VHH binders against q7zyf1. Designs and how they scored, part 19

Target 1, 260 residues: q7zyf1
Amino acid sequence: ALRIKVISMGNAEVGKSCIIKRYCEKRFVPKYQATIGIDYGVTKVHIKDREIKVNIFDMAGHPFFYEVRNEFYKDTQGVILVYDVGHKETFESLDGWLAEMKQELGPQGNIDNIVFAVCANKIDSTKHRSVDESEGRLWSESKGFLYFETSAQSGEGINEMFQAFYSAIVDLCDNGGKRPVSAINIGFTKEQADSIRRIRNCKDSWDMLGVKPGATRDEVNKAYRKLAVLLHPDKCMAPGSEDAFKAVVNARTALLKNIK

## First folded at step 7 (VHH)

Design s58 (framework vhh_5j56_2)
Fold by ESMFold2-Fast, scan of step 7:
Structure s58 (fold): chain B 260 residues (1-260), chain A 126 residues (1-126)
Amino acid sequence: as target 1 above (260 residues)
Amino acid sequence: QVQLVESGGGLVQPGGSLRLSCVASGFTFSYSSSYAIGWFRQAPGKEREGLSSISRSSGGSTYYSDSVKGRFTISRDNAKNTVYLQMNSLKPEDTAVYYCAAPKRFTLSSYEYDYWGQGTQVTVSS
């Protein structure tokens, strides 16, 4: 009886269609009913001993199809956000995708009532990886989103992603269309996530502590104490927090060795 | 600017096969992989008829009109910026000038094709 709508979002060529096709073909579902810019499919899945009818809209990521995509954001229960782990620009575009959806939904369609599954796709690639797993996971979980490493080519991660995704949507529907407050307690805050991301992208020890080159011993120690408390393992469960904490400790040691 | 060039037309007997090619230029690889391309035909004294379209590379959705479904197959090769139309079991009624076209704009209620190729003649005659 339960009917849900899911859409896929992400840049061109990240493998969105291949992920959905891989899942659908293995379940012997009908091929997509196609319109230019949108691929539409219907499937049935069984979650928690219930039959769920899923309407899947695979949306073209190019700006050329913006007018078509606009119409499909409404009344969505789930979103599959896809990026290519070998092309960092596709990961950086995810905030833009969220902004586009928020703009089209307006003030009445808050994304907080939608389940998001982030697919870090093409993990089978033999080329150098541009987005580390900890970075992708941190971005996703800081927003309350599910995170999966996937390969449409090998099928790795696909079934696990869809099962967790649909289960989360069922839980959301059973909770009156809102995410349970307890389900979004991911063990860290936005400030902790932002600090870990900043530290990971730093080029030197001054930047890492958030101080200007030439800062005094007292300024270095003050910045260190703030970050050490924020990122302490007892206080921060965020992906990458242990590495960020160690980086902060090492940055302090390096700077203080050379300060009068 | 987007430009499309068709090739592969010719004379064939009923029941025969032809493969048409459409080479696209004037857009990037990322652009071409999501840019939808369709095949149309027009016979003398008749309106232009939409036959098939493809909206993504190799894993993407395809559309076929009822008149050609099961006989024609559309495919694309993004590395060559080329879209193909494999035509099997050709009939005299398939005689027409065949065009590839790319849409400029879309909405849920309509789409328009603005970029057209020069056309390639297909003649099915015994």
Scores: ipSAE 0.000, ipTM 0.111, lowest interface PAE 17.7, mean pLDDT 74

Design s59 (framework vhh_5j56_2)
Fold by ESMFold2-Fast, scan of step 7:
Order: sequence, then structure tokens, then C-alpha cells
Structure s59 (fold): chain B 260 residues (1-260), chain A 126 residues (1-126)
Amino acid sequence: as target 1 above (260 residues)
Amino acid sequence: QVQLVESGGGLVQPGGSLRLSCVASGFTFDRYSSYAIGWFRQAPGKEREGLSSISRSGSGYTSYSDSVKGRFTISRDNAKNTVYLQMNSLKPEDTAVYYCAAPSRFTFSSYEYDYWGQGTQVTVSS
């Protein structure tokens, strides 16, 4: 029988344990209840007409457990990477989590052979959302990661995430522990993703087009054409590309209205 | 034994800034990389409130309470065994004794902060 190891990563209080418990309450038999910041359990799931044994390590995200977490990164097939959509800091910490894992796996460890499911958690929250779906999805998909909107509290997105996550891990294992080359088609480039992220964070039309205030009509149009080609709906399937394209069109119109 | 000493408190006007320092002895930040140093405060008649925490690495492993997020920044200097709390845009409501703390025990559900400094008074008025 196929055996897989999955771990959870993310800041304290983003709801990682609630996600695991919501899914695993009736499916999961605890093998080890650690006061060291790691909850360990075993479950069996049926994926693609196969029964697989899943070892789940729910790792505490507190900085206090840093050295303990290091022992659990090895031989991992899947990571559930969780942030809180109401707390942008938890999203910004995701690159730090990837860096921690890469550091502990060393040069011999390759995260490209690990399936990541990013959970934009607490979508049920009534407070102001600080990380838009397009922002989280773009970050995730630019790295080849799965992206899900989840609520551990309501149960929304949880089953869908785990089914897709396990299915992707089975595909990885069937391909000798490496991502199938044909499965890596994200429909956009790093340049497109970086451009969308930049435009989303711009506050004025000059910055959106990447020109200095006072640029000539010709300079504005040249910058516009470059971005319009890069972000055209026919050429860019990236999350947020439609909004970025519209922003670029609107920025050009606004700037040309003010240039004689 | 673990000892924590805070400094940098004082009187400041609303909208002002202060930088608090916490010097740790009895352990090194490098030796106890898993130790999360936290900043807490307590105003008269109120319970102790957690404000921020920082791990050994600092970057990507910090947390902030909603009451101070965007105004306070935690950082560390491992060579000096020191943690800092940069406090900007101070409000009268920030008036409290500020403590740094280190956990003695940990559980999956919570930190057990047992090592506390003596505190440093921050007063935001007039």
C-alpha cells in the first residue's frame, strides 16, 4: 500500500490544527500526542481506486518549536501551507516557511518534488480581509502550488482541498516521486506574475505604467504597449491579470488626458 | 537561570516613538533558537496583554496583536542577546508597564511564559 507523509506549516493561530481536526476527526487515529508542538496521526484514504496510508504531522507554528520542527521535514510528500486571510503578516511569512524547509532539507532536499496545498484560511471571518483571493492565488500558482480558500470553522473548502492534495501526491508518487513535466503548466510566466503583483501595489498611474511623473505621450504609450502585450487576456492566464490589464488601460487613459 | 532586563521606557507625547530593549542572560539566543521572546504589557487594573513575539531568525517568524499591528515592530540582535520593540504612533492607551518574557515550557496549545523581566514604564500623555 502506498504510504505518504504530510505536514502542516504556517504561523501560530492561522487555524492549521483546526483544518486538520475538521477533516480528520472521524478518519484519524492519534499515534502520538506530543507536548513538543507536533501532533501525529495516521489515517487511510481511498484515492484513485487505491487505499493509501497517510501519516500527518500537524506542526506548531510558534517560533519556540523551530528546532523541533526541523526533525519532521524529512521524507515529506505533501505540505499544507496555511495563512489567515485577515492577517496579511501570516501571508507574508509564507516565504519564510519555505526558506525554513529548504534550509533544513539542505542541498539534497528538493521542494520541487513535494506537493504544496496553500490554504487561504478563515474566509468565514466577518472582519476586513487583508489578502485578496487573486493575491494569494497568484503567489501560490507562481510556485506551482495548489491554492484553496478554506474555513475550518464552517468546513468550507476543506474536503475539496484534501481530495485535490492527496490526488496530486498520488500522481507524484506514480511518477517516481517527481512532478510530471506535463502537469507543470501554470499558464503564465514569472515576469507576468511579478508585473501583476507590482501593478496591484501601485497607488498612481505613473507607477502602474512604470514611467516617471512628467513622461511624454510617446513614453506613456511605449510603456503601455509593453504591459498590454504582456498582460493581454489571450497571453496571460495568471490570477489578477484581468484587473491588472484594466488598471493599465485606465492608467494610460488618465495620464494621456493630462498630457497635451 | 534565565534573566531578562528591559530598558528604554519613559514619558512620550501622543504620536511619538520609543524603542524598548530586552537583554537576556542565562541562555543565548543562538543556543536556544527555538525560544520565542515575547513582549507584553500591563496597565493598572487590566490583565497582562501579549503584544508581539520573535523567533531566532526574526524574519518570517514574528507575530503581533491587533492593537499594535502596523505601529510596533519587533527585532533582535543575537550577537547582543537583545530583543527590541520599536513603538511608533503611540497613543494614551499604550500607557503601561512593558515586559519581555521567555517560555520555560511549551505545549501544543500554548506557550508557558514563566521567565519575566522587571518591566519598564511607558507613559503616553500630554
Scores: ipSAE 0.000, ipTM 0.110, lowest interface PAE 16.6, mean pLDDT 75

Design s6 (framework vhh_7aqx_2)
Fold by ESMFold2-Fast, scan of step 7:
Structure s6 (fold): chain B 260 residues (1-260), chain A 122 residues (1-122)
Amino acid sequence: as target 1 above (260 residues)
Amino acid sequence: QVQLQESGGGLVQAGGSLRLSCTTSGFTFSSYAFSWFRQAPGEEREFVGAISRSGGSTYYADSVKGRFTISRDNAKNTFYLQMNSLKTEDTAVYYCAAPKRWTFSSYEYDYWGQGTQVTVSS
């Protein structure tokens, strides 16, 4: 039977433990060693007619447990990375979590060989949503990560996430412990994703095209052509690409009306 | 020799603000996570807040969340606790701390400052 190691990461109070308990409460071995800061469980799942033994480490997000988390990053096949859609700070902290993991794995460690499932959690909340699905999906998929909308409270998205996550880990193991380039079909490049995120956060037409205020007609058109080719609907399937392309077209039109 | 030294404590009225600093020496500063703890007279030391190695993650006790902010300045080998909207219940000796290791049965900090008194009057 294939054995895999999974850890959960994310800020305190994003619902990581609730996600793990929601799915695994019926699948956890009743007797397991639990410790403060790291909850350990063992479960068996069936993926592609194979029995997989999963060792799950639910890691407390407190820096109080930093040294313990440090010990558990190594030899990991999968990471469940969780944020709260109602608290944008938890989403913005995700890059910090990746940086911490990279630092602890050291220069010989490579997260490129680890499957990540990003959980945009608490989608059932009646409170204001501060991170749009397109934003979370774009961030996740630009890094080659799986993306899921989840609610630990309702159970929505949980089973879909775990099934896809475990399947991807099995594929990774079958490919000699390396993530297959073709296993994650995202339909866009990092440059396209970065451009869409930049454009989404721009305040004015000059910034959208990446030119200085007062740029010439030729400079505006050169910047526009570069972005239009990069974000063209035939060449970019990234979430938010259609809106970004429209924004670029509108920015050019607005700027050129005022340039002779 | 590893040392941590707090500064910035004092007397302040309820609703006021204070910024505590912890200056470190003998560390590779960027290699450590840092925490603030406090201890009121006759009470156990309680966790207040912490900042990760990278500075990308911060955590707070529920009693101070939204009011206190922890930050770090790697160039100065110093980390801070910005305390806003202070309450009389925040009166305590505040300690900065750095973990060397953690065990499965408990979390134990290896490096501690000497403490700085914060008194919040009504």
Scores: ipSAE 0.000, ipTM 0.151, lowest interface PAE 16.5, mean pLDDT 76

Design s60 (framework vhh_gefurulimab)
Fold by ESMFold2-Fast, scan of step 7:
Structure s60 (fold): chain B 260 residues (1-260), chain A 121 residues (1-121)
Amino acid sequence: as target 1 above (260 residues)
Amino acid sequence: EVQLVESGGGLVKPGGSLRLSCAASGFTFSSYAAAWFRQAPGKEREFVSAITRGGSTYYADSVKGRFTISRDNAKNSLYLQMNSLRAEDTAVYYCAAPKRFTLSSYEYDYWGQGTLVTVSS
């Protein structure tokens, strides 16, 4: 029987514990009712005709618990990384969570042997959505992470996430404890992902094309051609590439109207 | 009603030892983690030590090797053994416990009134 360790990470109140309880309801045997920022449970799952024993550590996200979280990053096979789609600060904190984990893994500092499932949680609260699906998916896939839209309240996405997550961990274990990175980010490069993220955050058409205000027609067209080739939907399968390409086309059109 | 009551504070000389106690009532103490915090004059409250339900212990770097946290579930009590005390350890020491079980982030919601420890120098 394969035994794996899973931890949950994310800010306070993003609903990570509710996700775990929703999936594990009637499947989960808690070892501890309460701990100092770490709740521990055990469950058994069957993946590809194998019985897998899963030790889940649900880690408190408050900065106060940093001193105790440090001991629990070691020997982890999977991470459920959770944010609230209605609170952009929780999404922006994800890089901080990865940095904390890398710091505490010490000299090895390598997360390549760990499966990450990113949960864009609370999708049932669409009225207050501050992180678009394409933004969350791009961030996740650019790092080789699985991405899921979830609602602990409705149960949407929960079972799908856990099944894919555990299957990926089994594949990792069968592959000598290393993720098959070649299957991640199919159809796009880091440069394409970085360009899409940059374009999404641009405030004006000059910035979007990467040219200085007052650039000549030739400079605008040169910048446009570079981005159009890089982000063309036929050549870039990255999430948000079509919207980024359209934004680049529109930026060129807007700038050229003012130049001539 | 949840209540935590600290005792054992006092005046000690540098290098001395002191044992703090915290008596818990109004909840099933054995089911929860518990912690010690301190607040020095004119400073913010800081973490000192914590013990989980299972007995695992955690310490601030400034007290590692000098302080020992322990619990007695039969007596609903938490203890802090303080050895090799320094002037910098002068503070009001607080016992703390989480309000309720949750698989989400924990905060220490229940606090005692504190017990003063003064290390003379």
Scores: ipSAE 0.000, ipTM 0.128, lowest interface PAE 16.4, mean pLDDT 76

Design s61 (framework vhh_gefurulimab)
Fold by ESMFold2-Fast, scan of step 7:
Structure s61 (fold): chain B 260 residues (1-260), chain A 121 residues (1-121)
Amino acid sequence: as target 1 above (260 residues)
Amino acid sequence: EVQLVESGGGLVKPGGSLRLSCAASGFTFSRYAAAWFRQAPGKEREFVSAISRSGYTTYADSVKGRFTISRDNAKNSLYLQMNSLRAEDTAVYYCAAPSRFTFSSYEYDYWGQGTLVTVSS
């Protein structure tokens, strides 16, 4: 039987343990007492009519457990990255979590051979949402990660996430421990993702087109053509691309109206 | 028996500073993490800051850059240096320590009685 190791990562109080427990509570057999900030268990799942034994390490996200977490990153096939959509800092911390894992794996480890599922958690919350779906999805998919909107409280998105996550890990194992290109179709490039993020954070039309205030009509049109080709809906499937493309079109129109 | 006792609370003007202390007894403080929480009148208890046994720290967004958590293991003490205090910082401040690690997170089982901080003119 195929055996896989998965870990959970994310800040304290984002609900990562609740996600895992909600899915695994019917299938989870605990193996260790939670004395070191790592809760270890095993569960059996059926993916594509195969029985898979999952060893899961639910790693406490608090700084208390930093020294202990470091020992458990090695030999991992899958990572569940969790953040709270109502607390933007938990989302911004995801790059820190990836850096921690990369540091502990060292030059011998490569996260490119690990399946990541990003869970934008607590979507059931009635409080203000701090991280838009397009931003979370863009961050995730630009790295080749799976992205899901989840609620541990309602159960929304959880089964879908775990099924896709385990299926991707099975595909990774069947491909000799390497991530198959066909298993993660992101439909866009890093340049497209970076451009969408930049445009979303711009507040004036000059910055949106990447030109200096007072640029000539020709400079504006040249910048526009480059971005329009890059972000065209037929050529870019990135989350937020349609809004970015419209922003670029509108920026050009506004600038040319004042120049001509 | 585990006991946590806070001190250092009081009345302070906006923009002022206070240093809170927590004296731990009944356990080997240096082997455990510790945290500060606060509770304003009519509101739920909220996390303020935490420090690991090795000195790694974390802060709530509302206090980041203004508050500094520290510990002195030789004195079995936890501290919270509060600078640039605002009216919104008015609350009872609690020292907390975990007794165990759990599946979902660390749990803070041991709590002090609290010390009142009032920020007003």
Scores: ipSAE 0.000, ipTM 0.131, lowest interface PAE 16.2, mean pLDDT 76

Design s62 (framework vhh_8pnl_2)
Fold by ESMFold2-Fast, scan of step 7:
Structure s62 (fold): chain B 260 residues (1-260), chain A 121 residues (1-121)
Amino acid sequence: as target 1 above (260 residues)
Amino acid sequence: QGQLVESGGGLVQPGGSLRLSCADAGFTFSSYAMAWYRQAPGKERELVAAISRGGSTYYADFVKGRFTISRDNAKSTLYLQMNSLKPEDTAMYYCAAPKRFTLSSYEYDYWGQGTRVTVSA
């Protein structure tokens, strides 16, 4: 039987423990480690008719447990990385979580050999959503990570996430501990993903096209053509590409209206 | 052996700002995670924000986007920048550090005397 180690990461109160409890209820043999800020459990799952033994470490996100968390990053095959769609700062913290893991794994560690499942959690909330699905999906898929919309409260997305997550870990193990090239991302490039992210963060039309204020009509059109080809719907299947393409078209129109 | 001393509290109008400071009076500040707690009259102490030795931060939902915790290990000082203050933020504010980590849990053995924050017209 294959044995795998999984950890959960993310800010406090994003619902990490609820996700694990929702899926593992009656499938989980709890063991006492709550006092050190890490809850440990063992479960058995069947993936592609194979029995897999999963050791799950639910890592407290509180800064007071930082010194303890670093001991548990090693020898991990999978990470469930959770944020709250209603609180944008929990999404913005994801890069910090990756940095913490990279730091603790040291020069011998490499997150490229670990399967990540990103959970955009609390989609059941009736309050305003702070992180759009396309934004979370683009961030995740640009890094080769799996992306899921989840609700621990309703159970939506939970079984789908764990099924895909464990299947990807099995593929990792069968591929000598390395993620298969392009197994997760097809239909767009890193350059396309980076451009969409840049455009999404721009508030000025000059910045959207990558030109300086006062650029000529020719300079505006040259920049526009480059981005329009890169982000064209026929050539870019990346999440958020349609909105980025429209933003580029609108930026050109706004700038050319003021140029003779 | 050491004691934490809070300062910077006062009376402000709603929407105002205050910066709280917590000074170390003799324990090894840089070796500990640090936290800010608050307690309103008749209520239990609640965690406001925390910061690890390395600078990783946590914020309670009721202060996210308004408060910023930071530390200066060279000065052995912890800060809480409070913006957009609300009447609900009225409380005694305490800084805290765990004396020692054990298998039983983190226990907050170093507590300050507190500094009072009042938000009213």
Scores: ipSAE 0.000, ipTM 0.181, lowest interface PAE 15.2, mean pLDDT 76

Design s63 (framework vhh_8emy_2)
Fold by ESMFold2-Fast, scan of step 7:
Structure s63 (fold): chain B 260 residues (1-260), chain A 122 residues (1-122)
Amino acid sequence: as target 1 above (260 residues)
Amino acid sequence: QVQLQESGGGLVQPGSSLRLSCAASGFTFSSYAMSWVRQAPGKGPEWVSSISRSGGSTYYATSVKGRFSISRDNPSKTLYLQMNSLRPEDSAVYYCAAPSRFTLSSYEYDYRGQGTQVTVSS
C-alpha cells in the first residue's frame, strides 16, 4: 500500500479547504492544530485497483503562517494549487507560491519530481470571471502541471481532479520517484507559451504583431511571419494557440488594409 | 534581543505618498519573513503586507493592494513599505512585525517597535 503526502497551497479564501472537504466528506479524519495554521487529514483511496493512504496538509494561505508552512514542503509527492477564477490576483499569486516552495526546498529539492494539480475554482460563481480557461490551462500546462476547472460549491470537477492527481502520483512512484514523460511536457515550448500570453494582453493590432504604429508593409509582414510560424496550429499545441494565431492573422489583415 | 525601529510616518494629504522603513537588529533578518501591521484608534490590529525571506514573494491585504508595495534589503537589515494614493482610512500606527516564535505549536507576529504614526487628513 502506497503512502503519499500532498499539500494544498493558495491564497486565503480561494475555496481550497472547501475543495478538500467536498472530496473527503465521510472519508477524511482531520487532525487540526489551530495554533499552527494547518489542517491535517488522513484518507484512503483506491487508484488502479490499489489502496493508497494519503496524508493531506491543508496549509493556511494567509501570510501570517508563512514560517509554519516552511516545515511542510519537505518530502511532498503532490501539490494542489488553488485560485479563484473571479479574482485574477489569486491566479497571479501562484507564481509567488511556487517561488516560496522552491526557496524552502532549496537546491536539493526539485519540483520536477512533484505532481502539481491546478484548480481554477469557483467556476459556478455569479461574479465576473477574470481568468479564462485558456490562460489558466496555459500557465499550468507550460509547467507540466495538471489543470482542472472546479466548483467546491457544486462539486463540479472535484472527483475528476483528485482521481487524475492521485493517478499521476502513483505513476511517479512506479517510475522510481521520477516524473514520466507526458504529452503536456512535450506539446509546446516556453517561447510559444510566452508569445500566447503576450498576444492575449495586447490592446491593438500594432501591439499584437510587436510593431510600432506606422510600421511599413514589409515590417508588418516580417513580424507576422515570425508569429505565424511560432503559433501555427500544426506546430503549437499550447492552450490558447488557436485564438492567438487568429488574433495575429486578423491584426495583419487590419494593418495591411490601412497601410498606404 | 530582537529590536525593530519604524520610521517614515507623518501627516499627509489624501492622495499623497509615504515610505516607511524598519531597521532590524538582534536576529538574523534574512532568515525571517517580515510583515507590516497597522492599528487605528479604537480598532484591533490589521495585517497590511508580508514579504518572504528573499523578497521574492509579497502579499497584500485587499484594502491596500495596488497602492502599497513591500520590499526589503537584507544586507542593510531594513524593511520598507511604499504607500501610494493614501486615503483617510489608512490613518493608523504602523508596526514592523517579525514572528515571535518559530515552532509547529506556536506561531504569531509580534510588535517589537513603538510604531510610526501615519495620519492622512486634509
Scores: ipSAE 0.000, ipTM 0.148, lowest interface PAE 15.8, mean pLDDT 75

Design s64 (framework vhh_8emy_2)
Fold by ESMFold2-Fast, scan of step 7:
Structure s64 (fold): chain B 260 residues (1-260), chain A 122 residues (1-122)
Amino acid sequence: as target 1 above (260 residues)
Amino acid sequence: QVQLQESGGGLVQPGSSLRLSCAASGFTFSSYAMSWVRQAPGKGPEWVSSISRSGGYTYYATSVKGRFSISRDNPSKTLYLQMNSLRPEDSAVYYCAKPSRFTFDSYEFDYRGQGTQVTVSS
């Protein structure tokens, strides 16, 4: 039987424990009370006709438990990284969570050999949504992470996430503990992903095209042509590319109206 | 050696604001989450707020949520607590604390400063 270690990461109150309980309620019997900020459970799952023993550590996200969390990052095969789609700050905190893990793993802190499943949780509250699906998906996939929209409350996305997550970990183990090359998205480049994220965070049309205020018509058109080729929907399969391309087209139109 | 030095306390009227500061030395401040803990006369220590090492995540006790704001400046190795809409029940000695591992039966900090007195009265 294959044995794997899985941990959960994310801010307090994003629903990490609810996700674990929603999926594992029938199979998950915690050995430990959460007195130290970590719930420990053991379960058995069958993936691709293979029995897998899963050790799950549901780690409290509060900064108070920082010292305790440090001891549990080592020897991990999978991470369930959770944020709340209704609270943008929990999404912005994800880079901090990755930094915390990398720091605790030290100079050998290569997360490339760990499977990450990002859970954009609480999608049942879409009316109060602060992080678009394409934002979360782009962030996740640009890092080679799996991305899922989930609702612990309704159960939406939970089973799909765990099945894909465990299957990816099995593939990792079968590939000598290394993430398979075929698991890397070949539909877009890092430059395309970085450009889409940059454009989304731009405050004005000058910034969107990457030119300084007061740029000439020629400079605007040159910047536009570069980005239009890079982000064209037919050539870029990255999540959010269509919106970024439209933003670039609109930025050019707006700027050229004011350049005589 | 680890040192934490609080300041900014005082006597204020209900509804007032105070900003507490904690100067840290003797350890790599930017590598640790930090907390504020308070203790009123005749009562045990009460956790008030915590902040992650980067400053990106903040947490608050229910009793202070929406009124207090924790922040930090890693370059100057200083922790802050902005206290707004102060109430008489907020009167306590406020301590800056570096968290430690806790046991099954207790909550402990590696180090606490000497504290700064906050009195909300009259």
Scores: ipSAE 0.000, ipTM 0.129, lowest interface PAE 17.1, mean pLDDT 76

Design s7 (framework vhh_7aqx_2)
Fold by ESMFold2-Fast, scan of step 7:
Structure s7 (fold): chain B 260 residues (1-260), chain A 122 residues (1-122)
Amino acid sequence: as target 1 above (260 residues)
Amino acid sequence: QVQLQESGGGLVQAGGSLRLSCTTSGFTFSSYAFSWFRQAPGEEREFVGAISRSGGSTYYADSVKGRFTISRDNAKNTFYLQMNSLKTEDTAVYYCAAPKRYTFSSYEYDYWGQGTQVTVSS
């Protein structure tokens, strides 16, 4: 029988454990007495008419559990990366989580043959959302990761995420532990994705075009032309590209009004 | 064959100290993380502390934090629980354990010592 190892990663209180319990509530009962930064569970799932035994390790997100987490990165087939859409710092921490995993796997291991499912969790919250869907999706898809909007509280997105996640892992295993060659190329580049994220975080029109305050008309126009070509709607299908393109156009207009 | 053997238990007055040792054989000591558990009469087994395979990280139950210290000596295939500022509530049989597969859940511990009694009198 096919056996797979899955770990969950993310900051404290983003709802990792709730996601796992929501899906597994009627499929397994952990019979452990105490936990020390790692919660372990076992479940059986049926994917493509096969029974798959899943070992799930829910890893604590606090820095002082760093070395305990290190023991569990090895031999992993799937990772569930969780953040809270209402707390932007949990989303910003995702690159740190990937860096930690890459460091612990070392030169002999890499994440290229691991399936990642990103869960933008707590979408049921009535509080103002601090990470837009386009931003979370862009980050995820730029890395070749699956992206899902989830609510552990309501159950929204949970079953869909797990079904797609496990199906991708089965495909990985059927291909000898390597990502299938037939993976579809996404409609944008890393440079386009990085530019959109940078523009979204800019404070003023100078920063948005990547020029210093007091730049000349020629410098403004050169920067604008580079970004306009990169983010043009005909050339970029990335989530958020249309808003970024409009922001760049508006930044140029605003700056040129004040340049002699 | 894999074996774990506790030693160092006994009777001690409240406020005193004891050091427990767990000597292991039959597996590659440096490849394993290790834990201590305890069980008081009429209660379930409780996690006490754990040490990572490298020895760089240690973890403790809230009830013993600041009082107990876990350490390991790879050259001797032995790990330790230093118990300071003992309380009557620390009275229990103490067990050393090694996990089945990279887990600290008591459910997955395959290798257990036979236990050593620690009694703390007021």
Scores: ipSAE 0.000, ipTM 0.139, lowest interface PAE 15.1, mean pLDDT 76

